# Designs tried in a protein design chat: VH-VL binders against Chlorate reductase assembly chaperone protein (clrD). Part 17

Target 1, 193 residues: Chlorate reductase assembly chaperone protein (clrD), of Ideonella dechloratans (p60001)
Amino acid sequence: MNTLIDNPKAMASGYLAMAQMFSYPDADAWRRLTENGLVDPALGRETLEAEYLGLFEMGGGTSTMSLYEGQNRPERGRDGILQELLRFYEFFDVHLNQDEREYPDHLVTELEFLAWLCLQEHAALRDGRDAEPFQNAARDFLVRHLAAWLPDFRQRLEATETTYAQYGPTLGELVETHRSRLGDQPQKSREMQ
Key: E = the ipSAE of ESMFold2; O = the ipSAE of OpenDDE; V2 = 0.75 times the mean of E and O plus 0.25 times the DockQ between their complexes.

## First folded at step 18 (VH-VL; framework fv_belrestotug)

Design b151 (at its last look DockQ between E and O 0.67; V2 from the best seeds 0.00; counts 0 for: pae E 6.6 > 2)
Fold by OpenDDE, look of step 18:
Parts: sequence; structure tokens; C-alpha cells
Structure b151 (fold): chain C 193 residues (1-193), chain A 122 residues (1-122), chain B 108 residues (1-108)
Amino acid sequence: as target 1 above (193 residues)
Amino acid sequence: QVQLVQSGAEVKKPGASVKVSCKASGYTFTSYYMHWVRQAPGQGLEWMGIINPYGGSTTYAQKFQGRVTLTRDTSTSTVYMELSSLRSEDTAVYYCARGSSWYKGYYGMDVWGQGTTVTVSS
Amino acid sequence: EIVLTQSPGTLSLSPGERATLSCRASQSVSSNYLAWYQQKPGQAPRLLIYGASSRATGIPDRFSGSGSGTDFTLTISRLEPEDFAVYYCQQYGSSPLTFGGGTKVEIK
């Protein structure tokens, strides 16, 4: 994605696209993926579904991966991660959809949250409001959460050679671009504690 | 320049196997799906199957299920099509064709190999 | 599978004339998933139109695609000598991918 525009709105779109890619490919999700050109329809939903289940849901095999941050960072403990994530979300009055069984530390949830922050930043900038709170939150969130476990996740993902492997580089680039854009601002970790 | 270069013509006996290669250049190899399409003499185009950008996933037309195998070597930017249990009816020109990419925003086979003639005769 | 029927099988025209090629699908196909290809003797197919109506890179303006649902059309506004070839429609929306039987545009 050499065309990743270094603006909050474009970045939000990128995060949302990634969120779609890593969602379970039910009939509706499949339609969205193919309509948006994210997956070749010729591959078939069944093939992608099998890959998803085998890669992310099946507990057996050497190639199994987790889409949950807590499971990818056992050294930190999942409970602590979940609590911190919930604090992030609560701080901005972002509520998880209980009906959809959203987990705070699921990759899709984190991506959607980052997208939301970017959209808030964009709106603030557009309206002449202070965007710094959203920028700071994004910076802290990336450092403390997504950017912390993504490099290893990406490496493992790309090694699977699955359809999902193709998204690894772009997701990595998106996060790094976002971090770079936010890099000149001081971290305010204290505000989220 | 974006191009696909296929291996040379093959002559095989019935029951044998053939493996055709397709080398890609001029673009990000791991970003695009690859298709294989064949064309019998004087006939139309027939889709055989697709392989994902990294080579770990394939989908084949039912007609070729169990006889065709698509593989991909990212290190050499090459895709392979192997067809086994060859029959006289498999005599055709075989094409690799670059498929979609989530970067493209559209669907279609926009780059084709030059074709590989496979002749199956006793 | 989705069956694509092209008509006519052969179209005999002179240079400068308008060519209209039809492709009918056995079931509805999203416009995003309909493509047209040109093939000359001894050559690989060339993508002309994608998404039913979008011209591929380098394709002259005389080529245009239209249609939706089950009926699609390729139009060549003014035939050039190099346009005499076989044309195929393709649906890209579901596995297996399928091609039409082709329409041969030949010189009258």
C-alpha cells in the first residue's frame, strides 16, 4: 500500500479494511470482502472459511494462531491486558457490542478502536477542535497494545502462506505509518491509568 | 514491465503428468492471485483454478479436481500447474493469468502468459 | 456454475462499422464481476473491459461495455482492422469462473 495517505481519515479507512479482513467470513462478511476487492471471489467463501477456522479457531496444530492480544502476550497476562483495554475504551465512552461477543483484546476490536480514534482526530481537526487527546490516545494504545504484539503476529501470519498472509505487510505498514505520524508528540500514559 | 513468462511446449503420453511454470516479473508477486486457463484447439477458454498470493490456498474447477495441482514459489516468483492422468482431451494451450489484488480495486485477468502448448498423444 | 452465452457466434463486418456483442448469464452477475477479453490468433487473451463497463489500461475508447443483471454488451463503435478477433465475456463473481463461448468478429 504505497498509497497510504498520511492523514487520519485515510488511516481510519485502512484500519477498517483490516478489521474486515480479519473478521469471520460469514456470508455477509464474504460479500463485503469481495465487493470491496479484498478477496478474489474465485477463491470461494468455503476456502477462506476453512482457512480462518483452521488458523484462528482450531486449537490443534503447529500453525494455529490467536487473534487475541492476551493470548499473544502470555508474559503480561490476559487479565491485565483486558483491564487496560477496557480503560482505554471507557475513557472515550466506547462500548463493545455485547450481542456480537466482542472481546476487548480481539484484533478486530483493536483495529476498529484505532479507526475510531483516527476519525475523531480527523473530525477535531476539521472542526478546529483540539485533536491532541485522540492523538495521544492512539499513540499510547499503539505502543501499549497493537504495536507490541503485531510484529510477532505478522511474522507468524506470513509464514502460514494462507490468504490472510497477504495482509500482514500492509497491516504492519499501516501501524508503523501511524506511529511515525504520532511520534513527535509526548506520551501521556498517565492519563489512561 | 509487468509480464508472465511460461515454460516451453510439452509432448506427453496418455496417463503421464505435465508441469508448466509461469514466472512473474515487474510487480509485487505476493500481492496478486494467479489463475490458470486452458484452451483446446479451436475451442474457447476454460478456467482451471486459482492460487492465492502466498501459495497456501487453491481452488480448482470441479472438472480438474484431483488431477490439477497449483503451487507457488515466492522466492522465484513462479507459479506451477501440474496436471496428472493426462488424456488426449487435455491437449491445449495452457495460460497463466494474473488475477486480482486487494490493491487493484477491480477484478479481471489483466496480464497473461504467452501460453504453453501441451500435446497428449499415444 | 454460471453459464455465459455469447451471441452471435460470428459477426461479419467491415472496417468502420459498429460491432455489438452480447453476453447473457444464466443467473444474475454483479457488474463488478463481468469482464471482456480479446483474443487474436496465436495470442493470449487481452483484457478489454472489467466491471462490465471499465476499460482496461491501454484500451482504445472505441471499446465500451454495458449491461447489468444477466445481459451484458460489448460495443466497438468503429471497427479497426486490428479489431477482427474473438471476444470472450467472463464472470468473475463466483467459483468456478466461467467464460462465454466467444464471438468471432471477422471481416466481411
Scores: ipSAE 0.712, ipTM 0.864, lowest interface PAE 0.7, mean pLDDT 92
Fold by ESMFold2, look of step 18:
Order: C-alpha cells, then sequence, then structure tokens
Structure b151 (fold): chain C 193 residues (1-193), chain A 122 residues (1-122), chain B 108 residues (1-108)
C-alpha cells in the first residue's frame, strides 16, 4: 500500500482496490480480487462469499455490520447523510450508480467517489489546471463522511475472524495518508511551491 | 532473514492427535497467508489447507475437513496444525509454507519450513 | 479439483544437457497461476517459477517456464550438477491447490 499512496493516482488505485474488496464476491469480482492480489485463490470464493454474507447481509441481529454510512451513524439520521452525499455527487455531476443496489452512502460508493476525485486531481495537476476544487472536495468529504464513520466501522471489522478484518488497517491508512496530504485547511496548489 | 521453523518429529499411535508448530521470523507475520502441505514417504506433495494469520480465516482440503485445524498466535508469530484421529496413512513430513501477501500479490509458496516428520505406528 | 499430470516420471540426462518437463492440467488453470518447485533429497521444496513463466527471486535464468491453459513446460537450458532433483508443478488458480506427481531429473 505505501507505494500506492504517494500521489493522487496511487491514492485512487488504493481506493479502487478497497472498493473491489468490499463488493459482493461474485465470479467476476473474485477473479479480479485474486488477480490483484487482494485474496489468495486457495481461500476459495465460497469461503469469502460466506464471510461477506455473514458479516454484511445475513440475519444475525446482533453484531451484524453494515456497509452503509447511515446505518453506522444512527445519531445523524440516514436521510440527512444521503442528502449531503448527493450534494457532493451532483456538484461534480458524478453518476456512480452502476449497481442499482448501491445507495449513495455505501462504503464502495464513497470509496469510488474519492478515487474519482483523486483521478481528477491527477489530471488537473498533469494539465496545469487548478486541482484545488477536487482537493477541497476530498478534504470535506473525508471529514464529513468517510473518515467520520470509518473508525467505528474498523473497530468492529478488525474484531471479526474474517478475511475482511485484514483490510481495516488498510482503509485507515488510506484515509489518514490522504488527509495528511491534503492538510487541515484549503490550499491553493500554485501557492504551495 | 525470512524463515519458518517447525517443531520436532513426533511418533503417535493410531487414534491420537498431533499438533505441529511453525514459527515465522524476519517478516510481518500477519501479512502473508500460510499453507500446510504434507508428503508421505516416497510420494509427492499434498495440500492440506490455508490460514490467514490476520483474522484466522481457514480453508481446508476436503480430504482433511473435520480432522485438521489450523490456528495461530500472533503474539509469537506461530501457526499450528492439529491433525486428529491419526491413521497409519497420515505418516508423512508436514510442511508449513508462506503463501501470498494480501498487499503484494502472490509469488507461489516462496518460503518453506524445514518439515516435521509425523510417524503413526501401533 | 484440477489434476496435474507430469511427464516424464523420470528424466535421465547428463550435466550440460537441456531438460524439458511437462505438466498437463485436467482443466484450464485460472490466470495461468501455475508454479514449479524443485525438491532435493531431505529438503523442503524450493519455488522456481510462478505465474507459469516468472522466475522467483534468486532463480538463475537457465530455468524458464512457459505454457498456458492446460499445457505447461519447465525448461532447464543447461543442466548443472545441482539441478538433479525432483520437480513439481502446482496450480494455485483455484481451491483446492493441487500438485503434480513430480518429474525426477537424474544423472545418466
Amino acid sequence: as target 1 above (193 residues)
Amino acid sequence: QVQLVQSGAEVKKPGASVKVSCKASGYTFTSYYMHWVRQAPGQGLEWMGIINPYGGSTTYAQKFQGRVTLTRDTSTSTVYMELSSLRSEDTAVYYCARGSSWYKGYYGMDVWGQGTTVTVSS
Amino acid sequence: EIVLTQSPGTLSLSPGERATLSCRASQSVSSNYLAWYQQKPGQAPRLLIYGASSRATGIPDRFSGSGSGTDFTLTISRLEPEDFAVYYCQQYGSSPLTFGGGTKVEIK
């Protein structure tokens, strides 16, 4: 991961890898996971699928985890969270709905949006355009959304006896590295050098 | 130096259990899957199963399902293989072998323990 | 499960000769996730080739792997005295992992 986090393009790759990891492992997803080194093929798709269903979709009642921000932040109310997320996506005219089951506050959707912002930052820097709108959006999105609920999500995830537990620290490192690169305050790219 | 050091040879009676340890050093223990492979006298290699030391996830070859248990102790960087209801055909050398890392990809089983001979005799 | 059939069972050659070892899979090996190992008497196996054709760290270039799908080959271009050993192919593209039966390369 450290090589993937040292610039905006590497950040995007890290976010996309985690989006792949936390997607339902159907046959195509499984092939991508094993080809990208995220899961050893010897574990078997059925083992990972059982872990996914048991953690995120099967009826346990207690200790069942959710991949949705709104369900991880009951004090804020999910409708309000969804409205805030949609403002981010709509401001950039981003349509992330490729799977009809993925709500705006799904972990995968949030990771893909951050990856998209990183790719836009990369392109802007390459082309000599202003990257600040993408940097500011990423900073605000992390503070208001992904970074706000990830610590509690990680704590529950890392306590599980599943393949997914190993990616709790990875999610944390991605977010911490991204926030550190962006800093606490809005910046003008041309004034940093 | 990356190495896997296994516990010593064992002689067991049929029906007993054996627990073989494999201590890892020289790398981040929880970042790599660990396989167990055995080799009966004069025969080839037989895969038994895999463990992810980070979360403890396991998958076993069907032949051993119900008799083998893989566990780990992250504080000592050690994996354990326990095989129960031993039979004479379980006489073999048992190897631990480091598998893929979840963040670097997979380069085969690149580091092997020295092997532990388990002999099952009446 | 994928059965790997290695041929020949024994290959008798002299130092300096070229060795060609075959491994055939009962069905296509996903993503060419095929490895080759060398094992000498009294020793653990040693990884030579992964991904069908990539040399592991520290493996000399006289070892090369090739093939795809169901038909894979290990070639040792010029046998050295230390190369006389048993060689195993192994697929890691699907669970359970399986090994071939081995090819013994022995001195003629």
Scores: ipSAE 0.133, ipTM 0.698, lowest interface PAE 6.6, mean pLDDT 87
ESMFold2 (binder alone), look of step 18: mean pLDDT 92; pTM 0.948

Design b152 (at its last look DockQ between E and O 0.03; V2 from the best seeds 0.00; counts 0 for: pae O 6.6 > 2, placed apart)
Fold by ESMFold2, look of step 18:
Structure b152 (fold): chain C 193 residues (1-193), chain A 124 residues (1-124), chain B 108 residues (1-108)
Amino acid sequence: as target 1 above (193 residues)
Amino acid sequence: QVQLVQSGAEVKKPGASVKVSCKASGYTFTSYYMHWVRQAPGQGLEWMGIINPYGGSTTYAQKFQGRVTLTRDTSTSTVYMELSSLRSEDTAVYYCARHPYKFGSGSYYGMDVWGQGTTVTVSS
Amino acid sequence: EIVLTQSPGTLSLSPGERATLSCRASQSVSSNYLAWYQQKPGQAPRLLIYGASSRATGIPDRFSGSGSGTDFTLTISRLEPEDFAVYYCQQYGSSPLTFGGGTKVEIK
């Protein structure tokens, strides 16, 4: 996948595709990956599953990488990261799945939230409503969370000899395209105008 | 011009190994999966396995598991197929074939570009 | 593993005639990821059809594919002299990838 996407609906699709790639590849997830053309069916689910487990879940202490922001940013304090993420989700009344360890800071959770923000931006623009709250939230969320830890995560991921290595550049380009589209416009004050 | 050029014919004894190369040109080597297919004399086509040249991920047909190894060298845009513990029934023409792979579109197509084939003969 | 059974094994026809080749899968082919290849003696296979019915680049429109699920057909509407060859169907919707046994189209 290398489509440059310059609108909120297409951006949401990109984030959801990446969320699918970094989810555990059970039978249902595998079916969606192959049906969406994200992986060659000939590779087989078992190959991708072995790579997933070896990278992310090999007993925790021996796994190469973590899918959790807090574990990728130990200097920042994970409790603070979790509280900040929950504030983003609660502000928009978004209820994300919490049946996994360290759920709010999981890469898939952050990607899905960004996808949701993009879909809300799309709906607002389509309906003639104010899209700024969603755009400002996406900009702030990227700066404070996903974009803050993605460079280190990508460096380690791209050094692996797995299928997942090839998605590092894709995820990076998606995030940078999103940040570029959001620009450097600070939140406009409406009280002075 | 998209092209796959394979190494030359090989004659091997039973129990030996063979390593066939497949050099790609005219496209971005690491963006497309490579497959290996063989054809015994007078027989049909038999899929052997797949490699993703980007990270080196492989999957092999069960009948070759443990005997076939696919590797790649991204600096030379080359995939290698090594088949060990050769038997007379491994006498065949071995092909590499590109499966167009792009994020979101690569798996919709068949094998569009094939190497010219490499004859491997296993005999005492 | 999906077994592909091609029939007939041999078609003996003359130039100008219509050829109809059958490929039956032992189970449904996911997303109709079914291809047809042509192979002449001493040559690599040539992709004709992908996705059950889409012609590959440069393939003449006398070649057409049809079918879904488990039953697939390759049709050559008017045989040309260069069309006498062996034809293989192949599924690429699930691992392992598998080929049919081939149908030889030969001159009568």
Scores: ipSAE 0.534, ipTM 0.813, lowest interface PAE 2.3, mean pLDDT 87
Fold by OpenDDE, look of step 18:
Structure b152 (fold): chain C 193 residues (1-193), chain A 124 residues (1-124), chain B 108 residues (1-108)
Amino acid sequence: as target 1 above (193 residues)
Amino acid sequence: QVQLVQSGAEVKKPGASVKVSCKASGYTFTSYYMHWVRQAPGQGLEWMGIINPYGGSTTYAQKFQGRVTLTRDTSTSTVYMELSSLRSEDTAVYYCARHPYKFGSGSYYGMDVWGQGTTVTVSS
Amino acid sequence: EIVLTQSPGTLSLSPGERATLSCRASQSVSSNYLAWYQQKPGQAPRLLIYGASSRATGIPDRFSGSGSGTDFTLTISRLEPEDFAVYYCQQYGSSPLTFGGGTKVEIK
């Protein structure tokens, strides 16, 4: 994945790609991953599935990684995180699909939301509308949520000998590029929350 | 300069309605929530409601449900507060105040900019 | 709703003294959602502290906020003549938004 993402539309595509990558690799997801060139078809779905399960769903295995922000930030408290995330979504009338068991603090949900914000930003800019609400939301969302727990998540992920490990840097760069584009500088006070 | 400018003082009879305006300038209007807070003479601050200028969604304090209506005009960056069925107890200074995000979302910064206040007097 | 009780109602102090204002919530409030305001006669409130402990832009360092859960405190380390005013705490983490009853800091 090219690290040179400096516009909202491209950024959205990056986030969606990452969202696909970190989704459970069922048959449909696998097709999308391979068609989009995110995963080499030669790897095999079964292999990727095994890695996914081993990393993210098997609590007693070699890896205890979680794809949920709340579980990655026990000091913050999952309930508080969930409430805050829902408030972000609510602000833009974004609703989670209850039937698909979407969790507010799941990495995929957060990535999709950021993608959505970027698309809205792009549309606003294209149409000559105010894009600042989306930019501000993305900035705050990154600081308060994804960018807050991603560094540690990445560290653990990249330490694994899995296909997923290689996407840690990509995701990190995507987020940092977005933050840079938005003019967001890490504020110590916000990182501690 | 970021500022909120409210409409002038109002004198109303009981049972009438009042509509106060709050014009925002110096910042992106749709990026901040707008609160309305009133203060009766010699009393504390009382929250009335909130509006999201982006979509126009509103939440009101239960005390004012059915009597207060918050609206916005994005073209003029103005929020309006209309209070109906006025009573003597509604005599107060009414303030608009911006807030970056709704409860539990975004950057929590409190109400960082206030209008100058609008005095509404309800008297027979 | 979350009821915020401020104490004392009135605080009489001299310039140079330390002022400690209390805000107690009827239920737990996230520190991220607690603010303090200053109001002088005939003026709109002014934001002092947000997120329980963060100073708003332009607020002197003599103002500080602390606390968590149900107990929050505003401290003025050294009162200046311009600090004599009414102070309100506010929670904005749960609807409806609520204010404390205020503490008047007056000159002794």
Scores: ipSAE 0.019, ipTM 0.592, lowest interface PAE 6.6, mean pLDDT 88
ESMFold2 (binder alone), look of step 18: mean pLDDT 91; pTM 0.935

Design b153 (from b130 with heavy chain S101L; at its last look DockQ between E and O 0.85; V2 from the best seeds 0.68)
Fold by OpenDDE, look of step 18:
Structure b153 (fold): chain C 193 residues (1-193), chain A 120 residues (1-120), chain B 108 residues (1-108)
Amino acid sequence: as target 1 above (193 residues)
Amino acid sequence: QVQLVQSGAEVKKPGASVKVSCKASGYTFTSYYMHWVRQAPGQGLEWMGIINPYGGSTTYAQKFQGRVTLTRDTSTSTVYMELSSLRSEDTAVYYCARGSLKYSYAFDIWGQGTTVTVSS
Amino acid sequence: EIVLTQSPGTLSLSPGERATLSCRASQSVSSNYLAWYQQKPGQAPRLLIYGASSRATGIPDRFSGSGSGTDFTLTISRLEPEDFAVYYCQQYGSSPLTFGGGTKVEIK
């Protein structure tokens, strides 16, 4: 699986898979997870749902995990994070689906955005267009956002006795592979104004 | 060689508990789900439950809910099945089986089985 | 739960003959997550077919699976002496996993 993630298209697929995994496991999401082989159907949606709620939504008890970057980076301030994320999205005319109550700093949103960038990169390369804007954006986004809070998030996630724990390493490796790929092309990180 | 090796035969009294072990070798233990299936004498196969060895999450068949407990030890690559409040009807061969993504999570590797006899 | 009914209960045939085993589900099996297993006396089951029609690694060509939805079939084109055993179908597309009652293929 590792050798396939060396191209933007494969990378995008990886991010989308992770986005699916960390989505609320409703009936549709569950279907996607099982069809994609991410979860054994025998585990049952109810089990995964209970784990999801226990880890990420039930503020009571021992679980203090959040899927929102702003909540994982209190030192940065959630408002500042949200503003910066929106700037990233707006720069590429990426609009969040209001009907789906997408939050800019939700892990799934960030993963989908990275997937989108990878797909744009792939398309540009395929078509002989300049891919640098997408590569730069991905680099900056990873450094400023996902890669900044993922290590701590991963650590906490992997310490849980849940199905979600096993995807910590997968997500970590995906991000590191992406960073490595982007680092090999030392292009000047332009601060997205 | 990929294999699952189970613990030896057990004889128990009604009301007692039994704990059967399944040791995995030859593959990455935490990368595959583990299932337990039992077979009463002369009868068919009955699914009991599943465990994810990585996180330890479990799901049980309703019939065994409250009586069965699946656990794992990652350091020894071993899964355990504990069945409590044993009855004569629990007399069976108990199998651990690996669910493999390669086969869409069908059971590609089985333990040799553990005979559990419940008698007064 | 999905109930799987296998028929016939017993199939008496001679070596070289064709065996056809049926597995009927009480409801549609999701994504055709149906498997067939062979079990010989005193042994654990062995995976033959997965995904209704795909042969597991190392399984001879004489074994084939077909079907969709609620009706599935295992076919042994030419019975070998070693094929006399009990065969089980299984659905693994939804929890709880369930097995059929089995079909015994015995020598006539």
Scores: ipSAE 0.530, ipTM 0.825, lowest interface PAE 0.9, mean pLDDT 92
Fold by ESMFold2, look of step 18:
Structure b153 (fold): chain C 193 residues (1-193), chain A 120 residues (1-120), chain B 108 residues (1-108)
Amino acid sequence: as target 1 above (193 residues)
Amino acid sequence: QVQLVQSGAEVKKPGASVKVSCKASGYTFTSYYMHWVRQAPGQGLEWMGIINPYGGSTTYAQKFQGRVTLTRDTSTSTVYMELSSLRSEDTAVYYCARGSLKYSYAFDIWGQGTTVTVSS
Amino acid sequence: EIVLTQSPGTLSLSPGERATLSCRASQSVSSNYLAWYQQKPGQAPRLLIYGASSRATGIPDRFSGSGSGTDFTLTISRLEPEDFAVYYCQQYGSSPLTFGGGTKVEIK
């Protein structure tokens, strides 16, 4: 079964589904996960919550890994990562994380931003407007951020004995499909170098 | 083509354990949740629990919590159900069943069933 | 835990007749994830209906499901000889999963 579609609207749906999957599974989030087929309802919210806390939060046992880009890239320094991410979000005037306690480098925040860029690309193409600003931003964001840390994150995630492990390949395929459609370097990005 | 094949019938004494295997073939084993259901003689169906073979996550019905263990071996595409501290009311046919996203996780493929008889 | 009550317990009908089977839930079934299974003696159950009203692949058009929330119905529009069996409803919208007690459809 091939569930990954490489048009912008389908890409946005994929990114949003993964953002839902990696969000803390409170009751409302759990309902959305099961309604969207991301998890079998028979597993139960309590089982998934225990896995979330054990993997990503120290308070629920020893965490195995971090959902934050900066903590996955210690050599680059988190403060610089956060500042760069904020410039991406502010450039487009997006308010993805203003109502939440999460830092800009949370996996969910990065996924939602990419989904937003894909939706803007879709709308531009539908309306006969220039989609390249959104395509260029997505390419640059992937290279500088999500695609830079996802391979190591994915390897660690897939080694876990959790429900989350099964979505490591899905994250990888989303990013690869997206990058393949966008190409390595945009014409406009090369001109600005 | 797509099928679940379970291990053969078992006769056990009270207090023993039983381990039933369920081997999947014809599909990607780790892409589908597996459930276990039992049916006592002349009775209806009773859900026991679920395992996600990809990561091994499990949830059990409260009635069986502490006595049932679901495990899997991805190299052989097999799920195992172990039920311990057997008693006569555990006499039943035990089924594995695949939950498929195609049917919103309803059970689209069932094993042939394994009869477990517990008698003193 | 959601208790499913099926009625009638036994339905005695002739081939060609219409069968109507009821399944009532003690509380609303999440996402209308209600399934119907057919089981013949010595065999594993067979999926007929999922999501309350959708037929599984290969299930004849004479089987239809309806209902939502707490009240669900399986209808067999014209009984064939192979349709005399026990039918179970199942909610699979929340843990733990539960089955109804079954309705036996037998030849009159």
Scores: ipSAE 0.719, ipTM 0.898, lowest interface PAE 1.3, mean pLDDT 90
ESMFold2 (binder alone), look of step 18: mean pLDDT 94; pTM 0.956

Design b154 (from b130 with heavy chain G99A; at its last look DockQ between E and O 0.69; V2 from the best seeds 0.00; counts 0 for: pae E 2.1 > 2)
Fold by OpenDDE, look of step 18:
Structure b154 (fold): chain C 193 residues (1-193), chain A 120 residues (1-120), chain B 108 residues (1-108)
Amino acid sequence: as target 1 above (193 residues)
Amino acid sequence: QVQLVQSGAEVKKPGASVKVSCKASGYTFTSYYMHWVRQAPGQGLEWMGIINPYGGSTTYAQKFQGRVTLTRDTSTSTVYMELSSLRSEDTAVYYCARASSKYSYAFDIWGQGTTVTVSS
Amino acid sequence: EIVLTQSPGTLSLSPGERATLSCRASQSVSSNYLAWYQQKPGQAPRLLIYGASSRATGIPDRFSGSGSGTDFTLTISRLEPEDFAVYYCQQYGSSPLTFGGGTKVEIK
């Protein structure tokens, strides 16, 4: 696991790795996971798949976890969350792939979006362009969305006896490192209001 | 020093169960997968299963499915292999071995082995 | 499962000679997940090569691994007295993990 270097590019890589981890482990996803060294291939896709389904998809009495922010924040209402997320995405002309049934409030979508912001930040910095819009967006997004529901999600995840449990700390550290780098005070970009 | 220390030799009757321990030291226990491999006398190596010490997830070789159980105790950095319904064919040296992405999940550290003898 | 066939079963050589050990897989194995181990009598296996061609820490440079797809080779350029042992190849790219039958390198 590449030491999370406190730079936008490394951060993006971290988010993408996490996005891969929390994707449904079909054959392609499994290949990516193993090629990237995230999972021991000997564990087998079937084991990981069973764990994924048990934790996140099977509404049976034992599966209490959701990968959707809206379902993890009932106090805010899912509709409001979705609308706000879509505003974030639209602001940057980021379009969700309709064919892949991407949901705005799915953890993977949020992680990929953060990765994208980090890459944009990196590119801006590299090119001598203003990176502040991307930094501000990331800050606001973290505070308003991912960082808001991740602590509870992480707690529940880490309590499970699954392969996914080990990635709770990693994801938590990634988000906290990013927040630290961006500073604690979200500057409300006037443009997103 | 990084090491895996296994429990001592076992002699069992057919139909009994055996539980072998593997204690890890000198490294972060939860950062490495743990595998179990056995070797019958004069024979090759046979993979039994894998456990993730962090979450406890396991996968077993089909041959041992239903008879083998891998568990871990994070507080003691110990992995356990329990094999039930023992047969004479289960007579072997049993090894634990660690694996991680650092070495592309090859087994870089092995326990010293535990001899399990199944005899009437 | 992926079956690994090692050849020859026994290799009789003298110190100083070159040893070439073959490991053939029944289906393609990612080069990232092929390993070689050395085992001496009464001892646990020792990792020699991982990822088909990467030498483990502390392993002498006389040991080298090569190959891809279904054919892999372990080479000992100049046999030392301590190199007479059994060598196993292993694939760990797919479940179940499997070992070859081993090649015994013995002194001629």
Scores: ipSAE 0.619, ipTM 0.851, lowest interface PAE 0.7, mean pLDDT 92
Fold by ESMFold2, look of step 18:
Structure b154 (fold): chain C 193 residues (1-193), chain A 120 residues (1-120), chain B 108 residues (1-108)
Amino acid sequence: as target 1 above (193 residues)
Amino acid sequence: QVQLVQSGAEVKKPGASVKVSCKASGYTFTSYYMHWVRQAPGQGLEWMGIINPYGGSTTYAQKFQGRVTLTRDTSTSTVYMELSSLRSEDTAVYYCARASSKYSYAFDIWGQGTTVTVSS
Amino acid sequence: EIVLTQSPGTLSLSPGERATLSCRASQSVSSNYLAWYQQKPGQAPRLLIYGASSRATGIPDRFSGSGSGTDFTLTISRLEPEDFAVYYCQQYGSSPLTFGGGTKVEIK
């Protein structure tokens, strides 16, 4: 029988699409957005770029929004958040590229890591291997990181008059569907260590 | 039934403005981009601009920049096109058209058209 | 801005004949986002072809699109009486969107 647990590839595609959407729209990123149907090409790259910069980089006086977990959770301390995220990435040998300028707690980085975990789960299930390590990591990562800050981020995003606002519900649905598929307890163990 | 219903014909004098409405029904209004296209008598089609009704983002053809304004009212599922400083050359049928990712943003649903006549 | 040039301006044909309509772009159309629309007298345009070669839902298979880059073709394999109309190509791969000047298919 087909179940949601057997479709981690669809989850990965969703996370990657959102990682593309929330990346800075340079020429190559813009072309991918339009090719993948995320934005009507008639809107134009310049319109989306102006929205990105105004919303995430150059708001009015005080920044209106941040794409970084640590800046959305000031009570938790960003250095601690960064260290936790780095332990996740290092455990799975996921490296920060020297040419990357994004911190580990950037929304795009967290989305790409979840996509990677879903792809590893897919490969394990396809090959008859144990997928539980990737499922446990995704559950723990969501609870401790992305799902912890997404609700407040999403509320602010959806209140904006930008192209990005329409993807607030999409982000929420992705995370909720993923957590529902994984459940509170792992099939073979409670959490990965 | 998916439908775009536009407001009725308008007769205007040069220098005036016109505001044409396009009411959407039968689908989720904020999930689809809306475009405006006009057609002068006996002529072809000319793209004027796009609005994303979810957030209100707009882009206009350079020819109309500064004269055209697209707005929407999500409570009535309606897009408005306002064209100012009208000239006789603006005499045309004005269409709203819906675009979705299903057709890679080609225009799958068109309004019936609104004739705007600009004459002295 | 991408200029689309349609040829011929007018095709005079009889029912049952094959119609071949050309659309040439001044530069490559991004992602082959080229559409064809049919417009009958007194009506709004109707989408026939999107993405250069894909038929919209409900369009008969006698309509086919082909081409890529700068050269695109709409073919109507056997003209029906209801196919005598004006046909427009449109690029929608980049802003601003542009239409061709139209090809009128009329009864000979």
Scores: ipSAE 0.593, ipTM 0.859, lowest interface PAE 2.1, mean pLDDT 89
ESMFold2 (binder alone), look of step 18: mean pLDDT 94; pTM 0.959

